VHH binders against EKC/KEOPS complex subunit cgi121 (cgi121). Designs and how they scored, part 59

Target 1, 174 residues: EKC/KEOPS complex subunit cgi121 (cgi121), of Schizosaccharomyces pombe (q9p7j3)
Amino acid sequence: MILPLFPETQVHVFVYENVSNCAAIHEQLISQNPIYDYAFLDAATILYKKQVYSAIIRALEDRRDEQMKTKTIHSEVILSLSPKTEISSAFRQFSMTKKSKNIVVVKIDSKLTEEEEFERLDKLVEGNRVEFSDEELQKLIDFKVLKKNYKLDPSTLENPLASILSSIALRGYS
Short names: E, the ipSAE of ESMFold2; O, the ipSAE of OpenDDE; V2, 0.75 times the mean of E and O plus 0.25 times the DockQ between their complexes.

## First folded at step 9 (VHH)

Design qg42 (from qf4 with A50T; framework vhh_6qgx_2)
Fold by ESMFold2-Fast, scan of step 9:
Structure qg42 (fold): chain B 174 residues (1-174), chain A 123 residues (1-123)
Amino acid sequence: as target 1 above (174 residues)
Amino acid sequence: QVQLVESGGGLVQAGGSLRLSCAASGFTFSDYAMAWFRRAPGKEREFVATITYSGDSTFYTDSVKGRFTISRDHAKNTVSLQMNSLRPEDTAVYYCAAGYSWDYWTPRAYDYWGQGTRVTVSA
């Protein structure tokens, strides 16, 4: 995928359902294995493609402006999903856990094609790849988790997209 | 409320050893990565060592590798830093920190910080 504001930045997003080895993947993430340099998100926290793209754009803007708060661009994507700039809270809210069953995986600055990244991830992730689409994401979301993470009230929960995108974009600006 | 309390700092001669301890309370200790950072006079805070929530992995800044050892005790909710072969350049205030992420190298990744314990290494 090509982002209009970052046309030279290669971005790939993958969705896996029924992942059986999340505990093993989590162990590799905490041990800093460079093979796992991706943003591994819990699909229970992601409702829209635009939610993921907004976080990616924010992370790339922070990198461009030399204002990253984390060590890697992939950690910055995880942070950027959060309405606050607290790294620990963002990881607790959005990152994959050893108990996750469905995950969203983001790769930035890949020198590989989408197909080549899929071949690499297929060796790391024991699950079923599904399309990165709003329809598929809606099958994996946990609305209780989404409500808590973005502090949505009942009126906002009926159509949360604008509220979610505002939370991501206006973090530290407003 | 969350509290981190450091102890074990002091004055030691070059080549000597000190063991720093950090007692944690007010959070689920076993869910958090623990780290030591230090700040020398006139310098910014720098990373020293970290240990993952499980205790299975440790990471060190190059200047302390082979001399310092970080460990944790889940039964006592403590993290320790064993400092051997101390050098004058190790003189600093040492801070214990707790965070819920694997972005270990970044001070901002740690939500909770102790007040610090002073280490002075004489030539």
Scores: ipSAE 0.560, ipTM 0.782, lowest interface PAE 1.6, mean pLDDT 89

Design qg43 (from qf4 with A50V; framework vhh_6qgx_2)
Fold by ESMFold2-Fast, scan of step 9:
Structure qg43 (fold): chain B 174 residues (1-174), chain A 123 residues (1-123)
Amino acid sequence: as target 1 above (174 residues)
Amino acid sequence: QVQLVESGGGLVQAGGSLRLSCAASGFTFSDYAMAWFRRAPGKEREFVAVITYSGDSTFYTDSVKGRFTISRDHAKNTVSLQMNSLRPEDTAVYYCAAGYSWDYWTPRAYDYWGQGTRVTVSA
């Protein structure tokens, strides 16, 4: 995908369910293995495509403006999902863990085509690839996790989109 | 309650060695990356070294690479920094830190911090 505000930046998003090797992937991430240079998110934390796109746009804006708080664009995506500016908290809230079962994977600045990234990731991730769609994401979300991460009250849980997007856009203000 | 308690700081002459230790309690030590940062008077906190939760990978700032060694003991919940061939430029307060991320390089990546231990290297 090409974003209108960032036409030179190639973005790909992939969703995997029933992943059996999250512990192995996590070890590769902590060892800084460059093959795993992606943002690996726990799908339990993602309800909408717009949630992911808003975080990507925020990360790209921070990179453009030389205001990144993390070392890599993919870490900045993880941070940008959080309503707070603490990196450790954002990773605890949104990144995949050794115990994750369903994941969302973001690639920015790919030198590969989408099809080539599919082939590469399918070799790294032992799970079933599904469509990046609101319908598929809604099957994988954990509403307790979502409520905690965005501090949603019961009245907003049934239609939380605006609150989530506002939290991402206004990070650090409230 | 979470605590990180540093020890081992002191005064040493250039070319000498010191071993810093950090005792951790109140959290699941084996889930956290453990790092050392330092701050010289009038300067900002600088990354020194990190060891991953598994202990399988270590990373160092260029100025200490080959001279400093970070290690951890999961049975004792401790992280150590062996400092060899010390230079006057290594004079700083050294801080132990624990973080739940792999963006190791910035202070924002760490949840828990020790009180610091002072290291003075004389010419």
Scores: ipSAE 0.609, ipTM 0.808, lowest interface PAE 1.2, mean pLDDT 89

Design qg44 (from qf4 with G99D; framework vhh_6qgx_2)
Fold by ESMFold2-Fast, scan of step 9:
Structure qg44 (fold): chain B 174 residues (1-174), chain A 123 residues (1-123)
Amino acid sequence: as target 1 above (174 residues)
Amino acid sequence: QVQLVESGGGLVQAGGSLRLSCAASGFTFSDYAMAWFRRAPGKEREFVAAITYSGDSTFYTDSVKGRFTISRDHAKNTVSLQMNSLRPEDTAVYYCAADYSWDYWTPRAYDYWGQGTRVTVSA
């Protein structure tokens, strides 16, 4: 994927369902294993492609403007999904856990082709890769988690897209 | 009530040793990474050392590698920093902090902070 405002930045997004080794992946993330330098998100928290895209754009804007709050671009993606600038809270809300079953994986600044990233990730993740699409994400979302993370009331829960995107774009400004 | 209480600070001569301890209460200690940060007079707060929630991995800033050792005791809910071969440049207030994330080097990642303990290393 090529972003119009960041044409030199390569972005790849992968979705895996029925992942059996989340505990093992989590241990590698905690130990800062460079092979696992991706943003590993719990798919229960992601409803739309635009949600992920908006977080990526926000992270890249913050990197461009020298306003990153975290040490890495991938951690900044996780933070950027949150309506607040509290890093630990964002990780609790959006990052994969030992108990996650479905995950969304983001790679920014890849030196590899999409196919090469497929081969690498398929060796790390013991699950079924599915298309990064709103249709597939809709099957994996937990609406109770989504409602809690974005503080959605009954009026916004009917059509949450605009509210979610505004929360991501206005993070730290509202 | 969440509390992180540091102890062990003091005045020491260059080349000496000091052991800092941090007692944690009011949260699930075993779910959090623990770290030490320091702030020297006229400087920003900087990362010193971190230990994962499991205790299986440790991280250090380059200037203290080989001299400082971080450890944790889950039974006592404590994290410790053994400081050897102390230098005048190590003079600072040392803070204990707790982090749920794995962004260990970033002060903003830490949910809970102690009040700090002062370490003075004389030449």
Scores: ipSAE 0.589, ipTM 0.800, lowest interface PAE 1.5, mean pLDDT 90

Design qg45 (from qf4 with G99S; framework vhh_6qgx_2; at its last look DockQ between E and O 0.92; V2 from the best seeds 0.00; counts 0 for: pae E 2.7 > 2)
Fold by ESMFold2-Fast, scan of step 9:
Structure qg45 (fold): chain B 174 residues (1-174), chain A 123 residues (1-123)
Amino acid sequence: as target 1 above (174 residues)
Amino acid sequence: QVQLVESGGGLVQAGGSLRLSCAASGFTFSDYAMAWFRRAPGKEREFVAAITYSGDSTFYTDSVKGRFTISRDHAKNTVSLQMNSLRPEDTAVYYCAASYSWDYWTPRAYDYWGQGTRVTVSA
């Protein structure tokens, strides 16, 4: 994918359901294995494509403006999903864990095509790839997790998109 | 309440050794990466060493590789830094820190910090 404000930046987003090797992937992430240089998100935290795009755009804006809070662009995507600028809390809220079942994987600055990244990830992730669509994401979301992460009340939970996007855009100032 | 308490600092001559310890309480120690940072007089806080929550991987700043060893004890909720072949440039206040993230090198990635323990290495 090409973002209008960042036309030189290649972005790929993949969704996997029924992943059986999250514990193994998590060990590779914490050990800083460079072949796992992606943002691995728990799909239980993601409801909309626009939620992921907004976090990616915010991370790229922070990189452009020399305002990144984390060491890597992929860590910055994880941070950018959070309403606050607390790095450790953002990882707890949004990153995959050893117990995750469904994941969203983001690659920024890919030197590979979408098909080549898919082939690489398919070797790393033991699960079923599904379309990155609102329909598929809504099958994987945990509304209790979403409510806690974005501090949603019952009225906003019925149509949370605007609240979520505002939280991402205003991160650290809301 | 979350608490990290450092101990083991002191005065030592160049070439000597010192072992720093950090006792953790008030959080699930086994879920957190642990790190040591230091601040020399007139300098910024810098990364020294980190250990993953599993204890299976360690990371070091180049200037201490081969001289310092970080380790953790899950039964005692402690992280330790064994400092060998100490140099005057190692003089600093040493801080223990904890993070849920795997951004080990960034001070901002750590949400729990100790108060520090002073290490002075004489020529």
Scores: ipSAE 0.707, ipTM 0.863, lowest interface PAE 0.9, mean pLDDT 91
Fold by ESMFold2, look of step 10:
Structure qg45 (fold): chain B 174 residues (1-174), chain A 123 residues (1-123)
Amino acid sequence: as target 1 above (174 residues)
Amino acid sequence: QVQLVESGGGLVQAGGSLRLSCAASGFTFSDYAMAWFRRAPGKEREFVAAITYSGDSTFYTDSVKGRFTISRDHAKNTVSLQMNSLRPEDTAVYYCAASYSWDYWTPRAYDYWGQGTRVTVSA
């Protein structure tokens, strides 16, 4: 897909459930294998498509403005999901871990069609692809994790989207 | 309480060797990547070397490749930097650091820092 503010930047987002090889993928990520140059997110932390799009947009804005804090655009997406400014905390809270079961995978600056990117990614991920939609994401979320990551209380859990998007938008503001 | 304590710094002649050590406590050592950074007078901290939490992969800045070797010992909760063929431009305070992330090159990606050990390489 093409985001309106970034018309020359092709982005793909995939969701996998019941992934059996997150530990192997994680090993490749920490070893900096370029074949795995994606943002691998734990789906337990993602409730909305807009949550992911907002993080992508924030990362792209920071790249455009030469304000990136991390080495790659994909690591910048991970940071951009966080209400905090600390890179290691953002990875701990939002990235796929060895224990993850469901993941959201983001590719920015793709030179491939969605189908071609999927074919490449499907060789890496042992799991079942599902639609990137609010309906599917709601089946995979862990609300205890979401509450902790964004410090939601009972009143904000009634309308968590606004609180989450505010946290993403306000991070690093000074 | 988290502690990272560096040791092994000192004065050495160019061409010589030093081994730096960093003792870690107060966190789950096996979950963290470990790194060495250095700061020369008047300069910003720069990445020197990192090792993954498993120890399976290591990363080095170009100027030290082939001369420096990072290693870790899970039994002792230590990370070490063997520094061979030292040059005057290696003179700096060397810092041990720990991160959960795999953005190894960026100082702000590191949760925990030691207070540093000085290495001085004389011509």
Scores: ipSAE 0.436, ipTM 0.766, lowest interface PAE 2.7, mean pLDDT 91
Fold by OpenDDE, look of step 10:
Structure qg45 (fold): chain B 174 residues (1-174), chain A 123 residues (1-123)
Amino acid sequence: as target 1 above (174 residues)
Amino acid sequence: QVQLVESGGGLVQAGGSLRLSCAASGFTFSDYAMAWFRRAPGKEREFVAAITYSGDSTFYTDSVKGRFTISRDHAKNTVSLQMNSLRPEDTAVYYCAASYSWDYWTPRAYDYWGQGTRVTVSA
């Protein structure tokens, strides 16, 4: 996938459900295995495609403007999902954990086609790939976690996307 | 209250050794990666070494590889830095830090910091 504002950057997003080896993946991430150079997100924290895209775009903008707060573009994506400025908070809020069952995987700067990237990733993730869509994400979301992460209340729950996107966009501007 | 308390710093001659220790309290030690940073006079704080929450992996800045060893003791909630073959350029205040993330090289990724212990290596 090519984003209009970043035509030279290829991005792939995958969704997996019923992942059995998140703990193993997590160990690879913390050990910084380069084979696992992705942003692994807990699907329980993701409700919309636009939420993911917004985070990706912000991360790419940060990189473009040489204002990344984290070391890697993928960690920047994780940070960009969060309304908080603290990196550890963002990881707690949105990153895949050892106990995760459903995940969203983001690859930035891919040199492979989506299918090729999938084949590569499929060797790492033991789960079922589902479509990256709002419909599928809605099946995997934990609204309690979502509400907590973005401090959603009854007034904002009617249109949570707007609140989420605002939180992402305005991080650090409060 | 979260506390990271460094110890073990001091004056040592070039080629000598020191062992720094950091005692952690006030947070779930086993959930955090631990690291050592240092700030030399007139320089910015820089990454020295990190160890994963499990202790299974370690990371080092290039200039200390082969000379420094980071380790942790979960039973004691401590992280240590064995520094061998010390050089004058290792002179700095050394800080212990804790992170929930695996962005080990980024100071902002660390939630908690110690006050530091001074290491001086004479020529």
Scores: ipSAE 0.831, ipTM 0.904, lowest interface PAE 0.6, mean pLDDT 96
ESMFold2 (binder alone), look of step 10: mean pLDDT 86; pTM 0.873

Design qg46 (from qf4 with G99A; framework vhh_6qgx_2)
Fold by ESMFold2-Fast, scan of step 9:
Structure qg46 (fold): chain B 174 residues (1-174), chain A 123 residues (1-123)
Amino acid sequence: as target 1 above (174 residues)
Amino acid sequence: QVQLVESGGGLVQAGGSLRLSCAASGFTFSDYAMAWFRRAPGKEREFVAAITYSGDSTFYTDSVKGRFTISRDHAKNTVSLQMNSLRPEDTAVYYCAAAYSWDYWTPRAYDYWGQGTRVTVSA
């Protein structure tokens, strides 16, 4: 994907369901294996494509403005999904865990094509790749998790998109 | 009540060794990465070493690699830093810290901090 404000930045987003090796992937992330330099998110926390794009755009804006709070752009994406500016909290809320079953994987500044990234990830992730679409994401979301992460009340839970996007854009101010 | 308590600091001559220990309580120790940071007078906190929650991987700043060793003991809820071949430039207050993330080099990523223990290395 090409972002209007960052046309030279290559962004790829992949969704995997029924992943059986999340514990092994988590160990690679913890050890900072450079082969796993992606943002690995728990799909239970992602409801919309726009949610992911908004976090990516915020992370890229913070990098452009030399205001990143984390060491890597992929960690900054994880932080940017959170309505708060607490790094550990954001990882707890949005990162995949050893117990995750479905994941969303983000790659920024890829030197590879989408097809090449897929071939690489297919070797790392033991699961079924599905389309990155609102329809597929809505099959994997956990609304209890979403409600907790964004502090949604019953009046916004029915149509939470604007509230989620506002929380990402106004991180630290809401 | 979360608490990290450092011990083992002191005065040592260049080339000597010290072992720092940090006792953790009030949180699920096995879920957190543990790290050591240091601060020399007039400087900001800098990363020294980190160990993953499992204990399987360790990370070091270049200036201490090969001289310092970080380790953890899940049964005792402790993290330790063995410091060998100490240099005057290692003089600092050393802080124990805990994080639920793998952004090990960023002080802001750490949820809990100890009070610090002073290490002075004389020429």
Scores: ipSAE 0.640, ipTM 0.827, lowest interface PAE 1.3, mean pLDDT 90

Design qg48 (from qf4 with G99E; framework vhh_6qgx_2)
Fold by ESMFold2-Fast, scan of step 9:
Structure qg48 (fold): chain B 174 residues (1-174), chain A 123 residues (1-123)
Amino acid sequence: as target 1 above (174 residues)
Amino acid sequence: QVQLVESGGGLVQAGGSLRLSCAASGFTFSDYAMAWFRRAPGKEREFVAAITYSGDSTFYTDSVKGRFTISRDHAKNTVSLQMNSLRPEDTAVYYCAAEYSWDYWTPRAYDYWGQGTRVTVSA
């Protein structure tokens, strides 16, 4: 993907369904194994490609402006998905857990091509890779989780995109 | 200057107990999550246990859950690892690590590491 304002930054996003080894991946993440330096998100929290892109752009803006609140660009993506600036809440809301079944994986500043990252991730993730598309994401979303994370009212759930993007872009404003 | 100093390592028989301590200085201890990692001879460093900056949550690798207990003392700027029912497989150098952290525990680069304390468990 080519991002407005960050055309030099390599970004890859992957979606896996029916993942059986989330507990093992989570353990590697806690151990800070550098092979697992990705943002691992629970797909139950992601409805649109634009939601992920907006979080990536916000994280890159914060890095450019030396305003990152977290240790890595990948952690900053997770924070940037949250409408609040509270780091622990963002991770609770959006990160993969040991019980996750479907995941979205983001890689920023990759020195590898998309194909090479696929080969690498396919060895780490025991699941079925699917297209990063709104159609595939809509099969994996949990609308109760989405509503809670973004504080959506019932009328907004019919077309939540604008509300979600505004929450990400304005993060910290209620 | 930032410093993490481990102590309490030693030789112990299988089934025995040992208490490791890590003394922290040079940073605001209460703002940092604390963790224990270990590295056995010829193996990679692995996560053992972590405690959030607030002390409200603890995390353990499956092989030590129920046997090890991590705790922290903000008044003394220490984190401790109580190791019970030790096994030969627990033989390793144990490292204390500190990270600016959140209540929800996820992977990140640890800011500070100690030099390690050796634990040997004999059969």
Scores: ipSAE 0.005, ipTM 0.162, lowest interface PAE 10.3, mean pLDDT 83

Design qg49 (from qf4 with G99P; framework vhh_6qgx_2)
Fold by ESMFold2-Fast, scan of step 9:
Structure qg49 (fold): chain B 174 residues (1-174), chain A 123 residues (1-123)
Amino acid sequence: as target 1 above (174 residues)
Amino acid sequence: QVQLVESGGGLVQAGGSLRLSCAASGFTFSDYAMAWFRRAPGKEREFVAAITYSGDSTFYTDSVKGRFTISRDHAKNTVSLQMNSLRPEDTAVYYCAAPYSWDYWTPRAYDYWGQGTRVTVSA
């Protein structure tokens, strides 16, 4: 995928359902194994493609402006999904856990093609790859988690997209 | 009630050894990686060492590699830091911490911190 403000940046997003080895992946992430340098998100927290793209754009803007709060661009994507700038809270809210079943994986600055990343990830992730689409994400979302993470009230729950995108774009402003 | 309690600090001569211990309570210890940070007088808190929740992998800052060893005991809910070949530059207050992120190097990524234990290394 090509981002209008960052046409030089390679971005790949993958979705896996029914993942059986999240605990093993989590161990590799905690050990900072460079092979696992991706943003691993719990699919229960992602409702729209635009939600992921907005977080990626914000992370890339922060990197461009030398304002990253985290060590890696992939950690910055996870932070950027949160309406607050608190790193530990963002990871608790959005990152994959040992108990996750469905995940969204983001790769930025890939040296590989999408097909090559797929082959690499398929060896790391024991699950079924599905299309990165709003339709597939809608099957994996947990609305209770989404409501809590973005502090949505009942009036916005039917169409939360604008609220979610505003929260990501305005992160850090009360 | 989450609590991290450090012990084992003290005064030691250069070239000596100390073993720091951190007792953890009030959370599911086996679900958390554990880390040690230190703060020298007049400086910011810096990363020293970390161990994964399984205990299978360890990380160290370059200045302590080969001299310090981090370990954990799941049965006792403790994490330890064995410090050998101590240098005056290792003088600091040492803190035990538990992150909920993969960014071990950023102090802001840590939810739980201990009170700290003071280590003084004389030239």
Scores: ipSAE 0.067, ipTM 0.500, lowest interface PAE 5.9, mean pLDDT 85

Design qg5 (from qf4 with D31T; framework vhh_6qgx_2)
Fold by ESMFold2-Fast, scan of step 9:
Structure qg5 (fold): chain B 174 residues (1-174), chain A 123 residues (1-123)
Amino acid sequence: as target 1 above (174 residues)
Amino acid sequence: QVQLVESGGGLVQAGGSLRLSCAASGFTFSTYAMAWFRRAPGKEREFVAAITYSGDSTFYTDSVKGRFTISRDHAKNTVSLQMNSLRPEDTAVYYCAAGYSWDYWTPRAYDYWGQGTRVTVSA
């Protein structure tokens, strides 16, 4: 994927449904296994492609400006999905857990092609890859989780995109 | 309410040992990563050691590897730091912290902090 403001940055996003080994993946993330250097998100928290892209762009902007709040770019993506700068809250809200069933995986600064990253991830993730599209994401979202994470009321829940994107973009301003 | 209470600080001679303890209350201790940070006079807060929620993995800053050991006791809701072969450079206020992420090194990744316990290592 080509990001106009970051043309030299390689970005890949993968979506997996019916993942059976989330507990094993979570253990590898907790132990800091470098093979798992990706942002592993719970798909129950992601409604739109633009939601993920906005978090990626925010993380890359913070890295460019030497304003990252976390140790790695992939942790920064997880933080950037949150409407506030509390790292623990962001991980609780958006990262995959042992009980996750569907996940969104983000890779930044890949030295591999998308096809090569897929072959690598397919060995780590025991699930079915689906297209990274709004249609597929909308099959995996949990609206109760989304509403809680972004503090949406019933009126905004019918058209939440603008509210979600504003929450991501305007987070932590002075 | 959430509390982290450190103990075990004091004055010790170079080459000596000291054991710090942190007692946690008011949150689900077993789900949080625990860490020790330190701040020396005129310096920023520095990562020292961390232990995962399960206790299965530990992380250390290079300057303390092989000398310090972090451990946790879920039954007592405590995390400990055994400090051996202490050096004057280890002189600092030591802080216990609790957080929910796998970013162990960043102070901002920790929700709860103790007040600190002072460690002075004399030459």
Scores: ipSAE 0.656, ipTM 0.847, lowest interface PAE 1.3, mean pLDDT 90

Design qg50 (from qf4 with Y100F; framework vhh_6qgx_2)
Fold by ESMFold2-Fast, scan of step 9:
Structure qg50 (fold): chain B 174 residues (1-174), chain A 123 residues (1-123)
Amino acid sequence: as target 1 above (174 residues)
Amino acid sequence: QVQLVESGGGLVQAGGSLRLSCAASGFTFSDYAMAWFRRAPGKEREFVAAITYSGDSTFYTDSVKGRFTISRDHAKNTVSLQMNSLRPEDTAVYYCAAGFSWDYWTPRAYDYWGQGTRVTVSA
């Protein structure tokens, strides 16, 4: 996918359900294996495609403006999902854990085509690919986790999209 | 009630050794990556070494590779930095830090910090 605000930046987003090797993937992430240079998110935290895109756009804006708070663009995506600027809290809230079952994987600045990234990721992730769509994400979300991460009240929880997007766009500035 | 308490700093001659220790309390130690950062007079805080929460991987800044060794003891909730072949440029206040991410190099990635222990290496 090409983002209108960043037309030169290639972005791919993948969704996997029923992943059996999250503990192995997590070990590769903590050991800084370059093959795993992606943002690996817990799908329990993602309700909308726009949520992911908003975090990507915010991370790209921070990179463009030389205001990244993390070492890599993929870590910046994880941070950008959080309504706060605390890196450790953002990873605790949104990143894949060894106990995750469904994941969302983001690749920025890929030198590979989407098809080539799928081939590469399918070798790393032992799970079932599903469409990156609001419908599929809504099957994987944990509303208790979503409510906690974005501090949603009962009135906001009925239609949380605007609140989530505002939290991402205004991270640390509201 | 979260605390990181450093010890082991002091004065040492170039070529000597020191072992720094950091005792952690008030959080689930085994869930956190641990790191050492240092600040020399008039400088910013810089990364020295980090260890994953499992203890299976370690990371070092280039200037200390082969001289410093980071380790952790889950039973005692401690992280240690063994510093060998010390150089005058290693003179700094050394800080212990705990964080949950795998961005080991960025100070902002750490939630908890100790107050620091001073290391002075004379020529």
Scores: ipSAE 0.663, ipTM 0.837, lowest interface PAE 1.2, mean pLDDT 90

